# Designs tried in a protein design chat: VHH binders against IgGFc-binding protein (FCGBP). Part 1

All scores and structures are predictions.

Target 1, 184 residues: IgGFc-binding protein (FCGBP), of Homo sapiens (Human) (q9y6r7r2070to2253)
Amino acid sequence: AECQAWGDPHYVTLDGHRFNFQGTCEYLLSAPCHGPPLGAENFTVTVANEHRGSQAVSYTRSVTLQIYNHSLTLSARWPRKLQVDGVFVTLPFQLDSLLHAHLSGADVVVTTTSGLSLAFDGDSFVRLRVPAAYAGSLCGLCGNYNQDPADDLKAVGGKPAGWQVGGAQGCGECVSKPCPSPCT
Structure headers, positions and changes below count from the first letter of each chain, unless a header shows other numbers; antibody chains aren't numbered by Kabat.
F, E and O are the ipSAE of ESMFold2-Fast, ESMFold2 and OpenDDE, as the mean of both directions, binder to target and target to binder. V2 is 0.75 times the mean of E and O plus 0.25 times the DockQ between their complexes.
[cut] marks letters that were taken out.
Atom coordinates printed by the task and the answers are left out, and those that the model quotes come from them; centres of patches stay.

## First folded at step 4 (VHH; framework vhh_enristomig)

Design p01 (from n02a with S103Y)
Fold by ESMFold2-Fast, scan of step 4:
Structure p01 (fold): chain B 184 residues (1-184), chain A 117 residues (1-117)
Amino acid sequence: as target 1 above (184 residues)
Amino acid sequence: EVQLLESGGGEVQPGGSLRLSCAASGFTFDYYAISWYRQAPGKQREWVSTISSGGDTNYAESVKGRFTISRDNAKNTLYLQMSSLRAEDTAVYYCARDFYEGYYDYWGQGTLVTVKP
């Protein structure tokens, strides 16, 4: 199943629930809530959103995958590039036999041997593919992956902002002028 | 690649109306929020209005009740219907698809609106 975030931003959960959300902080996109299923890899995907001139909507600034004790970041600040543990790497990239990353058109695509896949076009479109083994075990903006779209966002009372991580630093907006930056 | 082309500006008397258009190409128009901004002589650009891909609209306080933003996804076109125009509305009007933080916004070339008493 695939979860998508795109544009200003639109979200489609792993169960197919559609919603829009204009947050400007860092949010949990997907992770196992209570540990991964037996035999499945643990991971965390977060997205950081920002204003881009207009205060009315937000866009994805970066997406980060934490897996195998490494942090992999894709960002609109560096289209077609990948940071691993804060250091730019040459594409195509391989981490042992567990994970590889490559360019596909505008997208940087990260894939794992377990079948997890993350892609970002360097502008706004995030695609996360999660293996069926994780069904029913996930939390975050991508939903719980239980095959029932009506239950998505239930854990946070229907409020996507409830998936905020990190804290209040970097959140906010410019009151008197458009601000393309989080207030850092 | 990404192109935005504004039209519909001109001279109008106070209290008059104009309809601005912005023709978009080079990206999937219906995926993005698109905004109108304006820049008066000697002033910084200011945000006027935004319409989301879903049709939700937002307006600057100075234009609320007088301007209406709309979009036609089949034509890849953004509109700004302006009514009850004032001398203070005199500006070059730009449509924009925003860029990431710290990069200049992707702007059209602008269309001049002059409100003359």
Scores: ipSAE 0.005, ipTM 0.345, lowest interface PAE 10.8, mean pLDDT 77

Design p03 (from n02a with S103W)
Fold by ESMFold2-Fast, scan of step 4:
Order: sequence, then structure tokens, then C-alpha cells
Structure p03 (fold): chain B 184 residues (1-184), chain A 117 residues (1-117)
Amino acid sequence: as target 1 above (184 residues)
Amino acid sequence: EVQLLESGGGEVQPGGSLRLSCAASGFTFDYYAISWYRQAPGKQREWVSTISSGGDTNYAESVKGRFTISRDNAKNTLYLQMSSLRAEDTAVYYCARDFYEGWYDYWGQGTLVTVKP
């Protein structure tokens, strides 16, 4: 199944639910919330958003995949490039038969041996493909992947802002509206 | 059927007050955040205020200190108490059920507020 974030930004969960969310902090896009399924690798995908001119909407600034004790970051600030553990690498990139990354048109595509795939066009379009082995085990903006979109609201009290994982809560350099607490 | 029905609009002079109501039906009202929006002729729809399921409130800067949002879960009703009204507050006021941040799945038909001397 594929989860998408695009534009200012529109989200489509792994279960096909559509919504818009204008937060500008860093949010959990997808991760196993109670441990990965037996035999599956643990991972975390986060997305950091920003304003671009207008304060009414946000855009994807960067997307980060944490897997195999490594951090892989794709950003609108460096289109068609990949950082691994804070260092730019040459594409195509291979990590010890566990994952590879390559250019595909405008996209940088990261694929793992488990079948997880993350793509970013360096502007606004993020695509995350997750293997069926993870069905029912995921949390984040991409939903829980149980083929029931209504369940996506339960884990964080029904709000996308509840998936904030980085940035000051409620105010300061980033905001999520409505915000649960001030950032004093 | 999910329905939201606004009432309480009317004509009022600058400095006056009005209380808007939004009657909700067809869903478990106390589970949802509900918002007020407004739209003046020739302008885009503008967010005014939100009250969470737990009672926390937020306001647009233009109305903060003048408007108060509240809810009565026993009556499935949302309120907007407006005071110190200005000509710039003239608009059709809508209530909306907040399903996700920045996305609303149901809207009412609106109630017109006219502030005119």
C-alpha cells in the first residue's frame, strides 16, 4: 500500500483516507507503534514541514528514514541528493545489501531489502510504500494500515497534530494548529 | 444524517452584541472539535474560532477578546458570543465539524450577520 503527501500538503493514508494538515513542525509519518511484526525490520519515517510565503498552508521541507541504525534524509533544500547520517553520498548508493538509493527522474528513491520504499521529488511529493507484513502494526500520519480508515483517528485523539515528534510544541519556530501546549 | 444548523444572525449596530447557535445532530457531538468560520461578500472563508472536545478554545487574532466560543454537550449545541461588533464582522457565519486539522467533513448552511449603523 502507498501513503502520499503532496502539495500544500494533501495526505492519503495507507488505508486510502484523504485529509489536509497545515502543521509546520516535524511529524511521524509512519513507524511500528508497538514493535514491528515478527521477522520485520523496525523503522521510522518523519516529515518536517515549513511555510513558503503564506502562513495559511505548509509544504514538505524534508523527509527522514531511520532504519538499520542509520538516518537517511531527503530535502527540498537539496533536490536530487541524499544525506546518510548527515553526510551527502553519491547516487546510486548501497548499504551492505540492506538498502539502496537511486535517482528516478526528479525522485530520489530509497528501497530496503524488506520491500519498504520511500520517494521524494525534492519539492513537495512524498511517497511511502510499505510491505503487507506491516498491516495493522503502524502509527503516524499514514495511518495504521488495517484497511479501516476510521481507526486512523484513535491512536492520538483524532488529530494529525498529535503525531508531532520534533520542534517546539504549540509556538516558536514551528506550529501545529490547534496546539495542545505553549512553547515557553 | 449529520447536520449542522446555524441561527442567531441578524442586523446589529456597531458596538452591539449577538449570540450565534449551531445545533448539531446525527453524530456524537462531544467527540468532535467544532469550529466557526465566516465569509464576507467577495472574500475567502476565514477561520474564526474552534472549541475542542475537551473544551479548549482558540481564536483568530481579529476576534480575540471580543468573541467567546462555548458548547453545551447535553444540548448538542455550539455557541459564539460576539461583542463589540464592527462593520468588518459583517459576514455569513458557518459552523463546521473538525475531522482533521485543516479539514472539515460537514458544514452548516450559515447565518448572516450584518453590522451597519
Scores: ipSAE 0.000, ipTM 0.111, lowest interface PAE 16.6, mean pLDDT 72

Design p05 (from n02a with S35H)
Fold by ESMFold2-Fast, scan of step 4:
Structure p05 (fold): chain B 184 residues (1-184), chain A 117 residues (1-117)
Amino acid sequence: as target 1 above (184 residues)
Amino acid sequence: EVQLLESGGGEVQPGGSLRLSCAASGFTFDYYAIHWYRQAPGKQREWVSTISSGGDTNYAESVKGRFTISRDNAKNTLYLQMSSLRAEDTAVYYCARDFYEGSYDYWGQGTLVTVKP
């Protein structure tokens, strides 16, 4: 199944639920809630959002995948590049036989032996593909992957902002809702 | 290549109306919020209005109730309907996709609007 975030941004969960969300903090996109299924690797994907000129909408600034005790970051601030543990690597990149990353058109694509795939176009379009083995075990903006789109945001009361995992919120900082007026 | 081309500017008297257009090419128009900015001589560019990919609109306080932003995704075109124009609305109006502050990589050439007293 595939979870997508694109543009200003629009989200489609792994169960096909569609929603829009203009937060500018760091949010959990997907991770196992109670540990990974048998035989599956543990991982965490987070997105950090930002404003670009207008305060009315946000865009994806970066996507980070934590897996195999490594942190892999893709960012609009360095399109077509990949950081592994804070260090830029040459593409194509391989981490033994576990993971490889390569360029595909505008996208940097990271794939794992478990079948997990993360792609980012360096501007706004994030695609996360998660193997069926993770069905029913996931949390985050991409939903719980239980084949029922109606409950994808249930864990946070239907509010995407409830998946904030980083970034100070408030006027002059990241925001998951408009600042109170006046915000000076 | 991202291109934005504004048109529809001109001279008008206070209280008049103009409709600006912005033709976009080189990117997937439907995916992005698109913005109108303006710049008067000797001043910094200021944000005027935004329309999201989904059609949600926002306006600067100085133009709220007088300007209407809209988009036609089939034609890759952004519009700004301006009414009740004032002398202080005189500026070059720019269409923009997205940008970092101090960068104009995704800006059009602009169209001049002059409101003569």
Scores: ipSAE 0.012, ipTM 0.411, lowest interface PAE 7.9, mean pLDDT 78

Design p06 (from n02a with A33S)
Fold by ESMFold2-Fast, scan of step 4:
Structure p06 (fold): chain B 184 residues (1-184), chain A 117 residues (1-117)
Amino acid sequence: as target 1 above (184 residues)
Amino acid sequence: EVQLLESGGGEVQPGGSLRLSCAASGFTFDYYSISWYRQAPGKQREWVSTISSGGDTNYAESVKGRFTISRDNAKNTLYLQMSSLRAEDTAVYYCARDFYEGSYDYWGQGTLVTVKP
């Protein structure tokens, strides 16, 4: 199944639920809630959002994948490039034969041997593909992957802002008022 | 290649009306919020209005109730209907899709609006 975030931004969860969210902090996109299923990798994907020019909407600034005790970051500030543990690497890239990263058109695509895939176009479009083994085990903006879209926004009373991570220090100015509490 | 092309500017009397258009090409227009900005002589560029891909609108306080932003996704075109124009509205008007702060490759060339007493 694929989860998407694109534009100003629009979200489509792993179960196909559609919503918009204008937060300017760092948010959990997807991670296992109670640890990964047997035989599956543990991972965390976060997105950091910002406004660009207009204060009315936000866009994805960067996407970070934490896996295999490493941090991989894709950012609109360095399109077509990948940072691994804060250091730029040459594409195509391999990490201990467990993870491969390469360019595909505008996208930087990161894939794991288990079939997890993350792509970012360096502008606004994030795509996360998650193997079926994770069904029902996930949390975050991409939802719980249980084929019930109604469950996907159960963060803080159904508010996407409840998936904020990294504390208030990562937040830009909120793009609308009243501002949800994570942006104060 | 991303392009934005503004039109509709001109000279108008105080209290008059004018409609600006912005034709977009080179990207999926429907995916993005698009904004109007303006720059008066000797001043910094300021935000005027934004419309989301879903049609939600937002306005700078100085233009609320006087300006209306709209879009036609089938035509990849953004509009700004300006009414009750004031001398303070005199500026070059730009439509914009920002890449990130400090990058303006996705700005149009602008269209001049002059409110002449």
Scores: ipSAE 0.000, ipTM 0.265, lowest interface PAE 12.2, mean pLDDT 75

Design p08 (from n02a with S52R)
Fold by ESMFold2-Fast, scan of step 4:
Structure p08 (fold): chain B 184 residues (1-184), chain A 117 residues (1-117)
Amino acid sequence: as target 1 above (184 residues)
Amino acid sequence: EVQLLESGGGEVQPGGSLRLSCAASGFTFDYYAISWYRQAPGKQREWVSTIRSGGDTNYAESVKGRFTISRDNAKNTLYLQMSSLRAEDTAVYYCARDFYEGSYDYWGQGTLVTVKP
């Protein structure tokens, strides 16, 4: 199943629940709640949001995938490029035949041999595809992946801001003044 | 694997204080909200307190004003400072990631707190 975040941003969870959220901090997009299912890889995907044109809405600034003891970051600040552990790499990129990253149109696409896939267009559209093996084990803005869209935000009381990570220092770029607090 | 290891429990008299610790490993600690739960003999497990990754805290009404939850992300450790303890606080205290309800696999092994005169 596929989770999407696009525009200012609109979210579609792995179970198909649709919602909007205007947070400007860093948020957990998806990760296994208490470790991955037997035979599945552990991973964490986070998104960092910012204001751009309007101070009333936010946009995805970057998305980070932590997997295989490495950190891979895609950002609107460097479209069509990939950072691995803070260093830019040449695309197409390959990590021990376990993970590959390549360009597909405007998107940088990261895929793993386990079937996990992350794509970002360098502007606003994030797509995360998670194998069925993770069903029922996930947490974050993308929901719990249990085939019931009505309970995807239940763990945080229906409030997407409950998935914030990194504290206030993870808030979006503040051009003319200190970052807004709270970051929602 | 996710591991949560509680410590700091013991016997204390009413009105006393204890500090519980929970050492976490196997996941990116600073990315998650972490909670304390407790289970008294013969009762269901109940939520005590939560601290979000950003530092925001929430407390059950029965402990509000007496307990303080905090975290040290550099040490991957969660704390619960308990004061003005009452006999009703006697329970096994568990550290848990509370993102996924109904799962026993996300609990630590627990630490016993006994409040008796």
Scores: ipSAE 0.000, ipTM 0.114, lowest interface PAE 17.7, mean pLDDT 74

Design p09 (from n02a with D56Y)
Fold by ESMFold2-Fast, scan of step 4:
Structure p09 (fold): chain B 184 residues (1-184), chain A 117 residues (1-117)
Amino acid sequence: as target 1 above (184 residues)
Amino acid sequence: EVQLLESGGGEVQPGGSLRLSCAASGFTFDYYAISWYRQAPGKQREWVSTISSGGYTNYAESVKGRFTISRDNAKNTLYLQMSSLRAEDTAVYYCARDFYEGSYDYWGQGTLVTVKP
């Protein structure tokens, strides 16, 4: 199943629920909420948003995948580049036999041997593919992957802003008011 | 390549009206918020208005109630309806797909609006 975010930003969850959300903080995109299923690897994907030019909408600033005790970041400020633990690496990149990253058109694509895949075009389009083994175990903006789109976005208060992670300094949600500045 | 082409500028008297258009190509217009900016002679560029992909609008305080931003996704076109024009609205008007420090600027060529009695 694939979860997508694009533009200013539009979201499609792993269960196919569509929504829009104008936050400028860092948000949990996907992670196992009660640990991964037996035999499946643990991971966390977060997305950080910001303003671009106007303050009316937000866009993806960066996407970070935490897996295998490493942090991999794709950023709109560094298109076609990948940071691993804060250091830029040469593409194509391989982490042992566990994870491979390569260029595909405008996208940087990170794929694990278990079938987890994250892609970012360096501008606005994020794609996260999650293996079927995670069905029903996930939380975040990409939904719980339970094949029922009606209960996606489950958080305290039941809204996308409830998936905020990190500090809220200088960031927030904008819908009918100017967006706050992005978080540090 | 992102292309933005503004039109509709001209000379008007105070209190008059103009409608600006911006034709977009080279990207999926429906995905993005598009903004109007302006630059008066000897001044820095300032933000005027934004319309999101979902149709939500926002305006600079100086133009609220006088300007209306709209879009036609079938034609990949952005509009700015300007009314009750003042001498201080004289500027080159640009449409832009939003950008930020460290990325490519996506600006049009601009269209001149002159408000003169």
Scores: ipSAE 0.011, ipTM 0.385, lowest interface PAE 8.3, mean pLDDT 77

Design p13 (from n02a with F99Y)
Fold by ESMFold2-Fast, scan of step 4:
Structure p13 (fold): chain B 184 residues (1-184), chain A 117 residues (1-117)
Amino acid sequence: as target 1 above (184 residues)
Amino acid sequence: EVQLLESGGGEVQPGGSLRLSCAASGFTFDYYAISWYRQAPGKQREWVSTISSGGDTNYAESVKGRFTISRDNAKNTLYLQMSSLRAEDTAVYYCARDYYEGSYDYWGQGTLVTVKP
C-alpha cells in the first residue's frame, strides 16, 4: 500500500482516500498509534509544509523518518541529498544492512529490509510504502490502513490539521509565533 | 527543468484590458498551484493571484474584481485577464510555480505591462 502527497498538496491515503490540505506546520504523516505490530519496526514519518510565495496554498518542505533510533531528513532545500541525524551522508547509504538509501531519478529513496519505503523528489512529491504487517495500526495523514477508504477522514481526527506536531516551531510562516489560520 | 514563458504584455490606456498567458513545461502542470506576481520599477515583487490545481482562485486586494486568473490544463497554460487597468498596474508580470526565496527556475522571464494615457 502506498500513501502519496504531491503538489499544492494532494494526499492519497494507504486505503486510497483522496483529500487536499493547505496547512503550513509540521504534521504526522504516518506512525503506529499504539506501538508497532509484533515483529514490525517502529517508525514515525512527519512532513513539514510551507508557503512558496503565495499564501493560498502550501507545499511539502521536508519529510523526516524516525527509525532505528535515527532521524533521516529529505528536503526541498537540499534536493537529491539525505541528512542522517543532522549530518549529510554520501548516497548510496547503508545503515547496518537494515536500511538503504539511494537515488532513483529525481527521488531520494529510503528502504528497510522489512519493505518500508519513503521517497521524496526534492520538490513536492512524497511516497510512503508500508508493509501489510501494519494494516489497521497506523495514524496520521496517510490514514489507518484498514482497507476501508471511507474511514480515513475519521482516522485523521475529522480534519487534517489535527495531526499537527511540533507546535508553532514547525510552521513555515509561524516558526516563532502561534500558528494562525493558514498554519492550522 | 521547469520552464515558464509569459506573453501578452504591452501598452494600454487607463481603463483598458489585456490578457496575459504563461506557457509551462518541465513539470506536471495540472498538479500544481500557479501564481502571477508583478514588479514595478523600484519596488519589490508582489503577489497578484493564484489558481490551485483544483481551480480555486485567490487575488491580492489591489486587483480583486478587476483581474481573473484561469488555467487550461490541456494546453499547460495559465492566463490572467486584466480589466479596468490603472497606472499603478504598470509592472513586469511573472508567472511562477511557487518558489523558495532564491530558487533557480520557478519564475518566467516576465512580460511588461505599461498603462499610459
Scores: ipSAE 0.005, ipTM 0.360, lowest interface PAE 10.2, mean pLDDT 76

Design p14 (from n02a with Y100W)
Fold by ESMFold2-Fast, scan of step 4:
Structure p14 (fold): chain B 184 residues (1-184), chain A 117 residues (1-117)
Amino acid sequence: as target 1 above (184 residues)
Amino acid sequence: EVQLLESGGGEVQPGGSLRLSCAASGFTFDYYAISWYRQAPGKQREWVSTISSGGDTNYAESVKGRFTISRDNAKNTLYLQMSSLRAEDTAVYYCARDFWEGSYDYWGQGTLVTVKP
């Protein structure tokens, strides 16, 4: 199943629930809530949002995949590039035969051998594909993947902001203008 | 190539109305929020209104209740209906796709609105 975040931003969960959310901090997009299913990889995907010009809406600034004890970051600040553990790598990229990253049009696409896939166009469109083995085990903005779209935000009382991670240091309001620490 | 082209500006008396249009091309218009900004002589460019891709609207306090932003995604066009115009509304009005501060790649050329006493 595929979870999408696009534009200013619109979200479509793994169960097909649609919603809009104008948060400007870092949010959990998807991760196993209580550990992955037996035999499945553990991972965490977070998305960091920001204002761009207008203060009325937010956009995806970056998306980060944590997997295999590595951190992979895609960002609107460096379209068509990938950072692995804070260092830019040459695309196409391969990590220990477990993970491959390559360019596909405007997108940088990261794919694991288990079928997990993350794509970002460097502007606003994030796509996360998650293998069926994770059904019912996930948390985050992408929902719980239980084939019932009505309960995708139940864990946070229906409030997408409840998936915020990283505290105030993850907030993106400072990206378009100077502001005091801890914004970066 | 991203292009934004404003039109509809002109001269109007206080209390009058004008409708501005912004024609967009070179990107997937219906994916993005689009905003109106304005710049009066000797002042900084200020935000006026935004409409999200889903149609949610937001307004600066100075124009709330007098201006209405709308969009036609089939025509890739943004509108600003201005009513009850005041001398303080005199400015060049710009259409903008949301962008980083200091980036002008996605600004239009502007359209002048003059409210004459």
Scores: ipSAE 0.012, ipTM 0.426, lowest interface PAE 8.6, mean pLDDT 78

Design p18 (from n02a with E101D G102S)
Fold by ESMFold2-Fast, scan of step 4:
Structure p18 (fold): chain B 184 residues (1-184), chain A 117 residues (1-117)
Amino acid sequence: as target 1 above (184 residues)
Amino acid sequence: EVQLLESGGGEVQPGGSLRLSCAASGFTFDYYAISWYRQAPGKQREWVSTISSGGDTNYAESVKGRFTISRDNAKNTLYLQMSSLRAEDTAVYYCARDFYDSSYDYWGQGTLVTVKP
């Protein structure tokens, strides 16, 4: 199943529930709530959002995957590049044959041998694919993956902001004063 | 290449109306919120209005009830219907997709609106 976040931003959960959310902080996109299913990898995906001009909407600034005791970050600040544990790596990249990352058009795509994959276009589009083994075990903006879209935000009372992580310092900055004359 | 092209500006008397248009190309228009900004002579550029990809609208306090933002996704075009115009609305009006503080490539060239008593 695939979870998507795109544009200003629109979300489609793993169960197909659609919603919009204009938060500017860091949010849990997906992670096992009570630990991973037996034999499955543990992981955490977070997204950090920001304003880009108007305060009426937000966009994805970065997405971070924590897996295999490593942190992998993709960001609109460095399109087509990947940071692993805070250090830029050369693409294509491979981590102990467990995970590889490569360019696919505008996207940086990270795929694990277990079938988990994360893609980011360096602008606004995040795609997360999660193997069926995780069905019913997940929390976050991508929902619980139990084939019932009606309960995907139940854990936070129907409010996506309830998935905020990192406190106030995790909130994105607002671009409050645009360039006084158009650039290029 | 992202391009935004404004049109529809001109001279109008106080209390008059104008409709601005912004033709967009080079990106998937219906995926993004698009905004109107304006810059009056000698002043900083200010946000005027935003319309989300889903059609939700938001307005600066100074224009609420007088301006209406709308979009036509089939034509990749953004509109700003301005009514009850005041001398204070005199400005160059720009449309913009999202931008970073280090990049303003998403701005149009602007269209001048002059409200003359």
Scores: ipSAE 0.006, ipTM 0.383, lowest interface PAE 9.5, mean pLDDT 77

Design p22 (from n02a with D98E)
Fold by ESMFold2-Fast, scan of step 4:
Structure p22 (fold): chain B 184 residues (1-184), chain A 117 residues (1-117)
Amino acid sequence: as target 1 above (184 residues)
Amino acid sequence: EVQLLESGGGEVQPGGSLRLSCAASGFTFDYYAISWYRQAPGKQREWVSTISSGGDTNYAESVKGRFTISRDNAKNTLYLQMSSLRAEDTAVYYCAREFYEGSYDYWGQGTLVTVKP
């Protein structure tokens, strides 16, 4: 199943729930809430958002995948580039046959051998594909992956801002305002 | 889409045997513990048996020694071999996927087992 975040940004969860959210902080996109299913990889995907010329909408600044004790970051500031543990790597990139990353058109695509896949076009479109093994075990903006879209935001009372991580330091334009979401 | 589909239910006399199957699709079957539950008319659902992703098995005391749970990961199928059936085994039997420590996220539609003389 695929979760999408695109544009200013629009979200489609793994269960197909659609919503819009204009936060400017760092948010949990997807991770196992109570540990991964038996035999499955543990991972965390976060997205950091920012304003671009208009404070009415936000855009994806970067997306980070933490897996295999490594941090992989894709950023709008460095399109078509991948950082692994803070260091730029040459694409295509391979990590001991467990994970590979390559360019596909405008996208940098990171795929694990288990079928987890993360893609970012360096501008606005994030795609996360999660193996069925994780169904029902996930938290974050992408939902819980239990085939019921009505409960995808239940853990945060229907408020996407409840998935904020990193505290106030994760907010791109909150210097003189309370985080996470300043009013117009 | 995740799907669990039970089959093999039917009517048998006390002391008889039945084989139930649960066909799974839409997920990596061998990564999950899968359980059998049952629900008799007018009663709450009761856990029957679980097989872990590693093949370890557990049984409710009421069925221990009479039922055998097994899995075929190549076929994405779970089985329950039932022997020495009793009237109190009459129930709809459900296959359920355990996603986290005794918590289940997907259930099949159930298959009816009736034990009557």
Scores: ipSAE 0.000, ipTM 0.088, lowest interface PAE 20.1, mean pLDDT 72

Design p28 (from n02a with A33T T50A)
Fold by ESMFold2-Fast, scan of step 4:
Parts: C-alpha cells; structure tokens; sequence
Structure p28 (fold): chain B 184 residues (1-184), chain A 117 residues (1-117)
C-alpha cells in the first residue's frame, strides 16, 4: 500500500483516507508504534514541514527514515541528494544488501529488500510504500493500515497535529484559521 | 504567485444556464480541492460546491441537482455549470483554494452573475 503527501500538503493514508494538514512542525508519518510484526524490520518515518512565503499553508521540507540503526534524510534544501547519518553519500547508494538508494527523475528513491520504499522529489511530493506484513501495526499521519480509512486519525482524536514529534522547537506555527460558513 | 481568475459571469433569464470558469496559476492545480463560493448584495459569503483532487464533488443543498462542478487538470481550470437559474442565484461567484479545516487560503476576484426576468 502507498501513503502520499504532496503540495501544501495533501495526505492519502495507506488505507486511502484523504485529508489536508497545514502544520509547520515535525510529524510522525509512519512507524510500528507497538513494535513491528514478528520478523519485520523496525522503522520510523518523520516529515518536517515549513512555510514557503504564504503563512496560510505549509510544505514538506524534509523526510527522514530511521532504519537499521541509521538515519536517512531527503530535503528540499538539497534536492537529488541523500544524507545518511548526517553525511552526503554518492547515488546510487547501498547499505550492505539491505537498502538501496538511487535517482529516478527528480526523485530520490530509498528501497529496502523487504519492500519498504520511500521517495521524495526534493520539492513537495513524498511517497511511502509499506509491505502488507505491517497491516494493522502502524501509526502516524499515514494511518494504521487496517483497511478501514474511517479510523486512520482516531488515535489522535481526529487531529493530525497530534502526531507532532520533537516538541515545539523547529515549529514555525501550529495554528488554524477560522473557517468560512461551510464549516457547518 | 498563486492566482485564481474567475470568468463567465453575465446576465441570464430565470431558468437559463451559465458556465463559470476559474483559471489557476502558480501552484500544482491537480493536487488541490477547489471550491466555489458566492456572495449576494448585503449577504454573507456562502459555500456553493467543492471538488477534490480526485474528482469527488460536494454541493450546498440550495444548488444540488442544478449546479455541476468539474475540473480540467490539463488546463488548470475549474468549472461551475449552472442550470435552472433562479433570482436567488444572483451573486458574485468566487473560486477558492482549500486550506486547513475547510478554510480557504486563496480567493479569486469574483465574477458577477445576475438572473433577471
């Protein structure tokens, strides 16, 4: 299943739930919050958002994958480059036989041999593909992956901001604007 | 940077039809939910219709069955096909890009629709 975040940003969870969220902090995109399924890899994907001119919307600044005791970061600040544990690497990149990273058009694509895949275009489009073995085990903005889109945000009371990580430092602004009359 | 430009307004007779357009620029049009709003003289601005990036549509009860919202992603253009127009539909119609929790971050300048006998 694939989870997407694009533009200012629009989200599509692993179960297909669609929502918009204009937070400017760092958020948990996906992780097995209660531990991975037996035999599956543990991982954490986070996204950091920012304003780009307009204070009304945010955009994805960077996405980080933590796996195999390594941190891999893709960022709009360095398009078409990959940082591993704070150091830029030459693409294509391999971590033993477990993980590969390469360029595909504008995207930097990171793929594990287990089928986990993360892609970022260096601007605004994040794609996360998660193997079926994780079904029902995940949490974060990408949802719980249980084939029911209606419950993807229930763990945080329906509010995506509840997936904030790292505290208030690094947050530009986490406020909402009053809605016009269609809020009924 | 981001711009929404409405057109297609004019005078029509009751029961007539009119098609409004909203030309978008400065952003990736097909990624956004975009809405039509209207404001009659002396009234508050009200929501009319919305279309998601995937093409799902929603309508205010007052226009359901009479208005059809659509989009052409290749042209970065939003449409509102209005049919069976009534005097109560007289208003300035606005195009709006969606924002967090149903608020709208960019508004067009509007296009006037007048329904006169």
Amino acid sequence: as target 1 above (184 residues)
Amino acid sequence: EVQLLESGGGEVQPGGSLRLSCAASGFTFDYYTISWYRQAPGKQREWVSAISSGGDTNYAESVKGRFTISRDNAKNTLYLQMSSLRAEDTAVYYCARDFYEGSYDYWGQGTLVTVKP
Scores: ipSAE 0.000, ipTM 0.136, lowest interface PAE 15.6, mean pLDDT 73

